# VHH binders against Radiation response metalloprotease IrrE (irrE), part 6

Target 1, 256 residues: Radiation response metalloprotease IrrE (irrE), of Deinococcus deserti (c1cz84)
Amino acid sequence: PTALAAAKARMRELAASYGAGLPGRDTHSLMHGLDGITLTFMPMGQRDGAYDPEHHVILINSQVRPERQRFTLAHEISHALLLGDDDLLSDLHDEYEGDRLEQVIETLCNVGAAALLMPAELIDDLLTRFGPTGRALAELARRADVSATSALYALAERTAPPVIYAVCALSRQEDEGEGGGAKELTVRASSASAGVKYSLSAGTPVPDDHPAALALDTRLPLAQDSYVPFRSGRRMPAYVDAFPERQRVLVSFALP

## First folded at step 20 (VHH)

Design j1 (from p3 with S35T)
Fold by OpenDDE, last read:
Structure j1 (fold): chain B 256 residues (1-256), chain A 124 residues (1-124)
Amino acid sequence: as target 1 above (256 residues)
Amino acid sequence: EVQLVESGGGLVQPGGSLTLSCAASGFTFSSYILTWYRQAPGKKRELVAGITREGSKVYMDSVEGRFTISRDNAKNSVYLQMNSLRAEDTAVYYCAREVYYKNPKGYTGGTDYWGQGTLVTVSS
């Protein structure tokens, strides 16, 4: 666990250093710091992208959405950054082998991608302006042009107070037959700040009378004392901030 | 006029090998990405392999390690070496030219030219 944590920290540093030299964080700007590497868009089937160190080419799937392409590009840049750090690479090879090594590398590249697209300064600014709230999460996703899920993890990692974040959306109830079954609000993703031992599991239903559900129904932000709706039925007291967006609600649970 | 002409298809036994060729004309070959697709009867056309201008290669998972895409810019040709052929590899194989362009939101791309195809039949 210490080796992986250290590697993640190093990836964030690499991403930060690389990002500091960029004129922007759009797709075109992201490549500015990688001299000698060619960006190519092409059909890649089910793959999102790849980095080819032999030919110095980053490949991006031309058939996926631009938002996904941008994240993929950041991910592939992170591959290049990782491969350019001999010390990090050596440490990884010492600690991991085979398929596990590959998995760790992919994880690290996701960390690098997130750090590249959501710089620490941006997150800190949003936390200062909006607090650790559902609104902060929404703003991060919007401003960084990343998925709410990606923003969720990044925000949680930088949140000092004990907070659980969640992305909730309407899902079809699997159990009811072929007919237009009632949609229920469920947790799609959740992440907690450091030191918090609790998280909401994906698929956890949110009760209709919960502030998160009410916010989605009314399409108005709602903040009040309430609870964390764990799948086990446990209700942990929390101050809830719910920020509705279209068909989803971004939620923070501030723990005492 | 842009043209792509495939050749090399035929009947082969399982475990056998074939090399497909695609001869290109009417454009600056070295400036483009080239791909191979295949379409089996009753199935959708699928990407088999691609090669960039720089020589970077992409493969579908089922052909990885068995097929090799290559290009010869001097001959304006792209090739697909197929080894360890299986019955499921039976299809019409198409050579294609790929393009991409920048738009305000990012990049988009697709195939702008297709060959007529060459039939590969793998059967005992």
Scores: ipSAE 0.815, ipTM 0.952, lowest interface PAE 0.5, mean pLDDT 93
Fold by OpenDDE, look of step 20:
Structure j1 (fold): chain B 256 residues (1-256), chain A 124 residues (1-124)
Amino acid sequence: as target 1 above (256 residues)
Amino acid sequence: EVQLVESGGGLVQPGGSLTLSCAASGFTFSSYILTWYRQAPGKKRELVAGITREGSKVYMDSVEGRFTISRDNAKNSVYLQMNSLRAEDTAVYYCAREVYYKNPKGYTGGTDYWGQGTLVTVSS
């Protein structure tokens, strides 16, 4: 395994171990395992949060939505966990330096955050109950109280069969003209299971006759043989499961 | 009555330094987060720096490395040391008290008291 893969695995372990001792996963409960560290909410401009090891303070932006705050908190907790693991930190310093090290640390903290908020057991349970579907994605996001995007990445990582997940939502066509620009359904985020070489790019339009669009229009779940709508115009056959929720549709594309 | 009174503003040349002070009264100073905001003409008020009760500090990107926020609880004062001042730093600077509270959905917070502000002009 690459140094990064090993580091990610270690972060997941740290997060899992930390999470196992928590009385809950609400914002307050998430801090339970961090003795001596203070949680503080304050305005932070464009920053979501920070961990200050000098003062033993986790800072969370008070002006950000609660769901985002919770993820940010998990991210900052992951920073603390990472800094508490001398072996991991040493390995990272041996392998990476400068801006790259910082980037890797941030990536690892996101991995830790996801693992903390969406334990493997939860994901596996949902996959068992609902299969690798848009519904599973919706349920994960709801149950874990995380963004659909966060849930998307976590679910894809744990999905064994070849599947692409996507969050699709209506976007205002920036048509320059005064007229009520037709809302277009586009991919906001996507992630594929391991081994899938294809990617569905953000911003990819979803045709009006696609099951995902129909599901959104009717507000009824829809599952059928269809295709992945790649930006290139290529249509790859896939079994599509589309789960509409509010103004978005959570979609899985099962690849042959 | 809660009061925040800024001082130390003035005219300074580019590259110069200035220290702003904010004297607080009417509340337990050590129990609160203090912040500095600034508002330039025609622009929105923006967070410049913040300092927690524990002394943790936050800066906006444009001032990081140039500005330093600090507090003296014994003097009920918060300070903003501004070095390497630039024309774009010209603004009215406000001291503020921050609060946060738990609600059913999570946490929210905001400024509950503002100072009157002190003008900083950076001009050649």
Scores: ipSAE 0.776, ipTM 0.935, lowest interface PAE 0.6, mean pLDDT 93

Design j2 (from p3 with K105R)
Fold by OpenDDE, fold request of step 23:
Structure j2 (fold): chain B 256 residues (1-256), chain A 124 residues (1-124)
Amino acid sequence: as target 1 above (256 residues)
Amino acid sequence: EVQLVESGGGLVQPGGSLTLSCAASGFTFSSYILSWYRQAPGKKRELVAGITREGSKVYMDSVEGRFTISRDNAKNSVYLQMNSLRAEDTAVYYCAREVYYKNPRGYTGGTDYWGQGTLVTVSS
């Protein structure tokens, strides 16, 4: 666990250093710091992207959405950064092998991608302006042009007070029967600030009378004392900030 | 006129090998990404392998380690070496030219030209 934490920290440093030299954070600008690497878009089936160190090519799936392409690019850049750090690579090879090593590398590249697209300064600014709220989460996702889920993890990591974040959206209950199953609000992703041992599981239903559900229904932001709706039925008191956006609601739970 | 002409298809036993060729004409071959696709009866066409101008390669998971895509720019040809063939590899294989372009939102792309295809049948 300590090795992984150290590796993540190093990836963030690499990403920050790389990002500091970029003229921007758009797709074209993201490549500015990578000398000798070619960016190529092509059909890649179910794969989002790849880095080919032999040919010095970053491949991005031309069939995916631009916002996804951008994140993928940051991820592949992170691969390049990781491979450029001999010490980090050595440490990883010493600690991990086989499939586990690959998993760790992918995790690290996600960390790098997030750090590249969502600089610490941006997150800190948003936390200062909006507090650790659903609105902050929404703003981060929008400003950084990343998925709400990606923003959620990044925001949670930098949130000092005890807070749980969640992305909630309507899901069709696959009821076995012919009838148009009632749409249910469920947690899609959740993460907590450091020191908080709890988060919401994906698929956790949000009650209809919960502030998050009300916010989605009314399409108005809502903040009030309420609870964290755990799948177990446990209700933990929290101050809830719910920010509706399209067909989802971004939620923060401030814990006492 | 852009043309892609596949060859090399045929009947092969499971575990056998086959090499497909695609001869390209009517364009600057070295400037384009080339791919192989396949379509089995009743299934959707799927990407098998792709090769960039630089020689970077992409494979679908099921053919990784068994198939090899390569290109010869001097011959305006792309190849697919298929080893350890399986019944599930039975399909019409198509050569494709890939393109991409920048739009206001980012990048988009896909296949702009297809060959006529060559049938590969893997059967005992």
Scores: ipSAE 0.816, ipTM 0.955, lowest interface PAE 0.5, mean pLDDT 93
Fold by ESMFold2, fold request of step 23:
Structure j2 (fold): chain B 256 residues (1-256), chain A 124 residues (1-124)
Amino acid sequence: as target 1 above (256 residues)
Amino acid sequence: EVQLVESGGGLVQPGGSLTLSCAASGFTFSSYILSWYRQAPGKKRELVAGITREGSKVYMDSVEGRFTISRDNAKNSVYLQMNSLRAEDTAVYYCAREVYYKNPRGYTGGTDYWGQGTLVTVSS
């Protein structure tokens, strides 16, 4: 495997090992595994957090939402785990330098945070129970208490059949105060399982008669043959599973 | 009674340096997070820098590389060394004590004591 793929696998292993000792995955439970590292909450302006390896301190912005505190803590724990693994550090410094090394480290810490918050066992259980569907996406986000976008990427990564997942929501025109523009359902994020050669661009409008739009309007899940509504105007046949939740709809497109 | 008393403000030329001091009393200084904030005319009060009990430091992007926060627990004092001063650094600077506490979903933080402020004016 590539150097990056190997590093991601090691990061997931470190996260899984840390997680195995935890009583749960809420913020307070994540702290339980800290050893020799002090956790401090303080104002940090627009920064969410930091890890200070010199003083062995994780810093979390005390003025942000609890959900951001939780993710930030998982991310900073991943920094500490990465810095504590001499073999991983050595491999990274052998392969990367400068700006690229910094970006790889941040990518790995996001991978670690996702693995801490969304264990593979949970994802696999949901895929077994519900299939690769909008319902599985909604359940992962809800049970792991993570954003739909984070859940979308984690679910797609572990989905074997060819599926596109999407989070769709209504959007407003930027000049809403001066004869505001019409709201329309658009793709906010999407990701596909391995081997799928198609992408569904963020910002792509979803037609009003599409199952995703109907599910949002009726507040009832819909599953039926329909299509992927690409920005180009192409309509590729797909089995659509649309799960409405709050002010959004979580969608899977099962491809032939 | 908790007190935070700032000093060291004044008029300084662009490119100059100034050291602010904050003398603390009425609490166990070494056990608290200390911060500097500033408020320019017409602006909201904003965080400038903070320092944990362990010595970890946080800076806002606009001052990083130019300002240094430090503490001396023996003297119950926190300092802000300001170098390469610019007109936009003109503000009243406040010393603050930060606290945080556990709640069911995470942690809540806030400033529970402020100093009186010391004026820094950067002008030709």
Scores: ipSAE 0.553, ipTM 0.859, lowest interface PAE 1.7, mean pLDDT 89
Fold by ESMFold2, fold request of step 23:
Structure j2 (fold): chain B 256 residues (1-256), chain A 124 residues (1-124)
Amino acid sequence: as target 1 above (256 residues)
Amino acid sequence: EVQLVESGGGLVQPGGSLTLSCAASGFTFSSYILSWYRQAPGKKRELVAGITREGSKVYMDSVEGRFTISRDNAKNSVYLQMNSLRAEDTAVYYCAREVYYKNPRGYTGGTDYWGQGTLVTVSS
């Protein structure tokens, strides 16, 4: 229902307000927006972090990768923002309960984290400069210092024309024999702009002659008319922009 | 010099309780994060619980709900209340002082001082 969409919109507004006063969006800069909340880094075992509203402390695991610390900080800031908004809390408790309420809260905190790390103006600037392309996806991930998957969802949400974005990578093929493996290029994640009625499933193989596979093999960007390689075998016409990175390729499929 | 001295270990029956204490000296106790670790025979030393300057607490999943960490800044002491003890809790328990410092993109933590440890044995 539209209750979740309204809650997401409010969470983005709270994140944008928090971010407006920051000198930047790196871990050290995110701390500058904390008012009355202490940030502490300590060993936490397998837990990434926590927000303690009783003591007004955000806890971040000091022994995990820096990008995970940064995302976790943004997520915990979102918990603090959510807990500080009485209207949002009331609306959530009116609409959800039990395990579903907890799932919605975690979803909203991921929405807030994404909005903090990938501001709308950055996304819109990249779409203006590069178009809805694999290059724009790569630039968003690089400039915001986030995973390609996180960037993919954020970019798709703000893309107006009908586009499917995908992150494709080599994976081990099943049935390739005794521990050695030919690798095949598969879709690892995808998302589409609003109004697109088609989806490109994770695990979908990308044919060897597809522009995405060619871009990865040559390590050079490639943009041309081609198709969306649906798992069913259907090939829908699309303008493909493939941007290779290391052992993956970031792809956009612009639909007519 | 910095010192951390554990006490309160001993032999206890399954389901029993113990309170461990760690007396600290040689530093401004209220300015530091304190933790308890344990090391069972043949195992690596593992975090059990930690407590911030402000009193926020962290527990490993296996002890949450059974163990309680606390601190008394007036006595320069940190405590671990262990309830509902199990054979798997048998270990040497160590008090630790935690620090963290900046990396280019984040933070790294470490333990810069350890106590000598106190043995807890949970057995019939």
Scores: ipSAE 0.548, ipTM 0.849, lowest interface PAE 1.7, mean pLDDT 89
Fold by OpenDDE, fold request of step 23:
Structure j2 (fold): chain B 256 residues (1-256), chain A 124 residues (1-124)
Amino acid sequence: as target 1 above (256 residues)
Amino acid sequence: EVQLVESGGGLVQPGGSLTLSCAASGFTFSSYILSWYRQAPGKKRELVAGITREGSKVYMDSVEGRFTISRDNAKNSVYLQMNSLRAEDTAVYYCAREVYYKNPRGYTGGTDYWGQGTLVTVSS
């Protein structure tokens, strides 16, 4: 495993250990395990949050949405967890420096945040109940109160069978002028389970006759044999589960 | 009555320094977060810096390394030391008291009191 992979694994362990002691996963409960750290909400401009190890303060932007605040809090908690692990920190300093180190730390904190907000047990439960489906993705996002994109990555990481997940939403077609241009369904985010060699790129258009599009139009879940709509025009056979939610559709592509 | 009174504004040359002060009264100063905002002509008011009760500091990117926010609880004052001033720093600077509240979904907050502002002009 790469140094980064090992670090990510360690962050997940830290997050899991921290989370195991929590009375809940709401914003207030998330702080329960952090002795000596103060949580403060304040305007922070465009910044979502920060961890100040000098003053032992977690700052959260008071002007952002609660869902975003919660993720940010988990992210900042992950900073604290990372800084509390001397071995991990040492390894990171040995492997990375400068801006790269900072980037890696941020990545790890995102991993920690995701692991904290979406415990493995939750994901496994949903996979058991709903299978690796668009429904499972929707339920994870809802239950964990995270973005669909965040849920997508977490779900894909824990999915054993070959599956591609996608969040699809309507976008304005670039070419049509100021007028009410036709909205096109496109992939906003996608992630595949381990071992899947294929990726569905963001911005990939979803044809109108695709189950994902039909699900969005009808506002009804749809599951059927269909295909992965690659940007190249390639149609790879897949069993598609499309779960519409609001103005988006959460989709799984089960590969043979 | 809660009051915030800014002082220290004025005309300064590019590259110069200026210290703004905000004197607070009418509330327990040490219990609140304080911030500096600025509003340039024709622009929206923007957060410049904030300081928590514990002394944790937040800065906007453009002033990071040049400006320093500090507080003196004994004097009920918050300060903004501005170094290496630029023309783009020209604005009315406001002292602000920040608050936050718990709601059913999480936390919300913002500024509940503003000073009258002090003008900083950076010009050759």
Scores: ipSAE 0.815, ipTM 0.955, lowest interface PAE 0.5, mean pLDDT 93
Fold by OpenDDE, look of step 20:
Structure j2 (fold): chain B 256 residues (1-256), chain A 124 residues (1-124)
Amino acid sequence: as target 1 above (256 residues)
Amino acid sequence: EVQLVESGGGLVQPGGSLTLSCAASGFTFSSYILSWYRQAPGKKRELVAGITREGSKVYMDSVEGRFTISRDNAKNSVYLQMNSLRAEDTAVYYCAREVYYKNPRGYTGGTDYWGQGTLVTVSS
């Protein structure tokens, strides 16, 4: 395994170990394992959060949404966990330097955050119950109280069969003209299971006759043989499961 | 009555330094987060720096490494040391008291008291 893969695995272990001791996964409960560290909410401008090891403070932006706050908190906790693992830190310093090291650390903390908020057991349970579907994605996001995007990445990582997940939502066509620009359904985020070489790009329009669009219009879940709507215009056959939720559609594309 | 009174503003040349002070009264100073904001002409008010009760500090990116926020609980004061000042730093600077509270959905917070502001002008 690459140095990065090993580091990610270690972060997941750290997060899992930390999470196992928690009384819950609400914002207050998430701090239970961090003795001596204070959680503080305050305006932080464009920053979501920070861990200050000098003052033993985790800062969370009080102006962001609660679900974002929770993820950020898990991310900052992951910073603390990472800094508490001398071996991991040493390995990282041996392999990476400068800005690259910082980037890798941030990536690892995101991995830790996801693992903390969405334990492997939860994801596996949902995959067992609902299969690799848009519904599974919706349930994960709801149960873990995380963004659909966060759930999407976590779910994709643990999905064994070849699947692309996507979050689709209506966007205002910036039509230049005064007229009520038709709302277009577009991919907001996507992630594929391991081994899938294809990617569905953010901003990709979803045709009006696509099952995902129909699901959104009818507000009913829809599953059928259809296609992945790639930006290139390529239509790859896939079994599509579309789960509408509010103003978005959570979609899985099962690839042959 | 809660009061925040800024001082130390003035005219300074580019590359110069200035220290702003904010004197607080009417509340338990040590129990609150304090921040500095600024508002330039025609622009929105923006967070410059914040300091927690514990002394943890937050800065906006553009002032990181140049500005330093600090507090003296014994004097009920918060300070903003500004070094290497630039023309774009020209603004009215405000001292602010920050609060946060838990609601059923999570945590929210913001400024509940503002000072009157002090003008900082960076010009050659």
Scores: ipSAE 0.768, ipTM 0.931, lowest interface PAE 0.6, mean pLDDT 93

Design j2 (from p3 with K105R)
Fold by ESMFold2, fold request of step 23:
Structure j2 (fold): chain B 256 residues (1-256), chain A 124 residues (1-124)
Amino acid sequence: as target 1 above (256 residues)
Amino acid sequence: EVQLVESGGGLVQPGGSLTLSCAASGFTFSSYILSWYRQAPGKKRELVAGITREGSKVYMDSVEGRFTISRDNAKNSVYLQMNSLRAEDTAVYYCAREVYYKNPRGYTGGTDYWGQGTLVTVSS
């Protein structure tokens, strides 16, 4: 494992320890674990939040929607947890410098926020009940009250068998000013379980006869042998589980 | 009665400096978040800077590095030191008291008191 993988593991441990003492994962519950840190809501313009270690204050923009306040709070709590762990902080400063250090810290705080909002117990329960499927993805997003993209990455990280997850939605691919427009189902986000060497890029079109497209059209879940529709045109055999939800379809590709 | 009274505005050349003051009365000053806003003619009022009870400071990108907010709880006053002034800083500057309330979904914030404003004009 790399220094980054070790740092991510430590960040998840810190988040899990913090979360174990919480009555829940809503905004009000997240604050219960703060010790010696004040939480302040104030106007911050376009900024969502900040952590001020000098004054021991977490600042959350009072003028943004509650769901954004929740994620921002989890992210800033992760900053406080990271800065309070001398060994982790020392390891990061030994390994990274400048802009790269900043990027790694923000990455780790997103990892921490995800771990706080989507506890491993919840993810494991959904994987046990539904398998590594589009339905598990949908249930995680719903129960944790997070975006499908956030749920997708968290689910992929804890999925043991080789699976690619994707969120697909319609987009406009034709020049509307020069003629007719056609909506095309495309991959919006994708992530794969550990060890999978294949990737499914965002923007990749999904053929109209693919189970994902059919599930969206019919608004009924579909599960069948099919393929991963790579952007290159390659079609790798996979068991596809497509779960339609509103104006999108949540998909898993179980690899052989 | 809560009052916020700004002073220190005036005409200044580009690159110049001004210090705005806001004298507060009628409330426990040290218990509140204070902010400066500004409003140029024909534009919406916008946040400039804020300062928490603990002294933590927030600045908008357009003024960061040039403006400094501070508070003196003994004098019930908040200040805005404005350096390296530019024409686009021309506005009426307002002192504001910020509040927020816990609610079932999260927190809601707002400004519950405003000062009268003090005009800052940056002109060659």
Scores: ipSAE 0.551, ipTM 0.851, lowest interface PAE 1.7, mean pLDDT 89

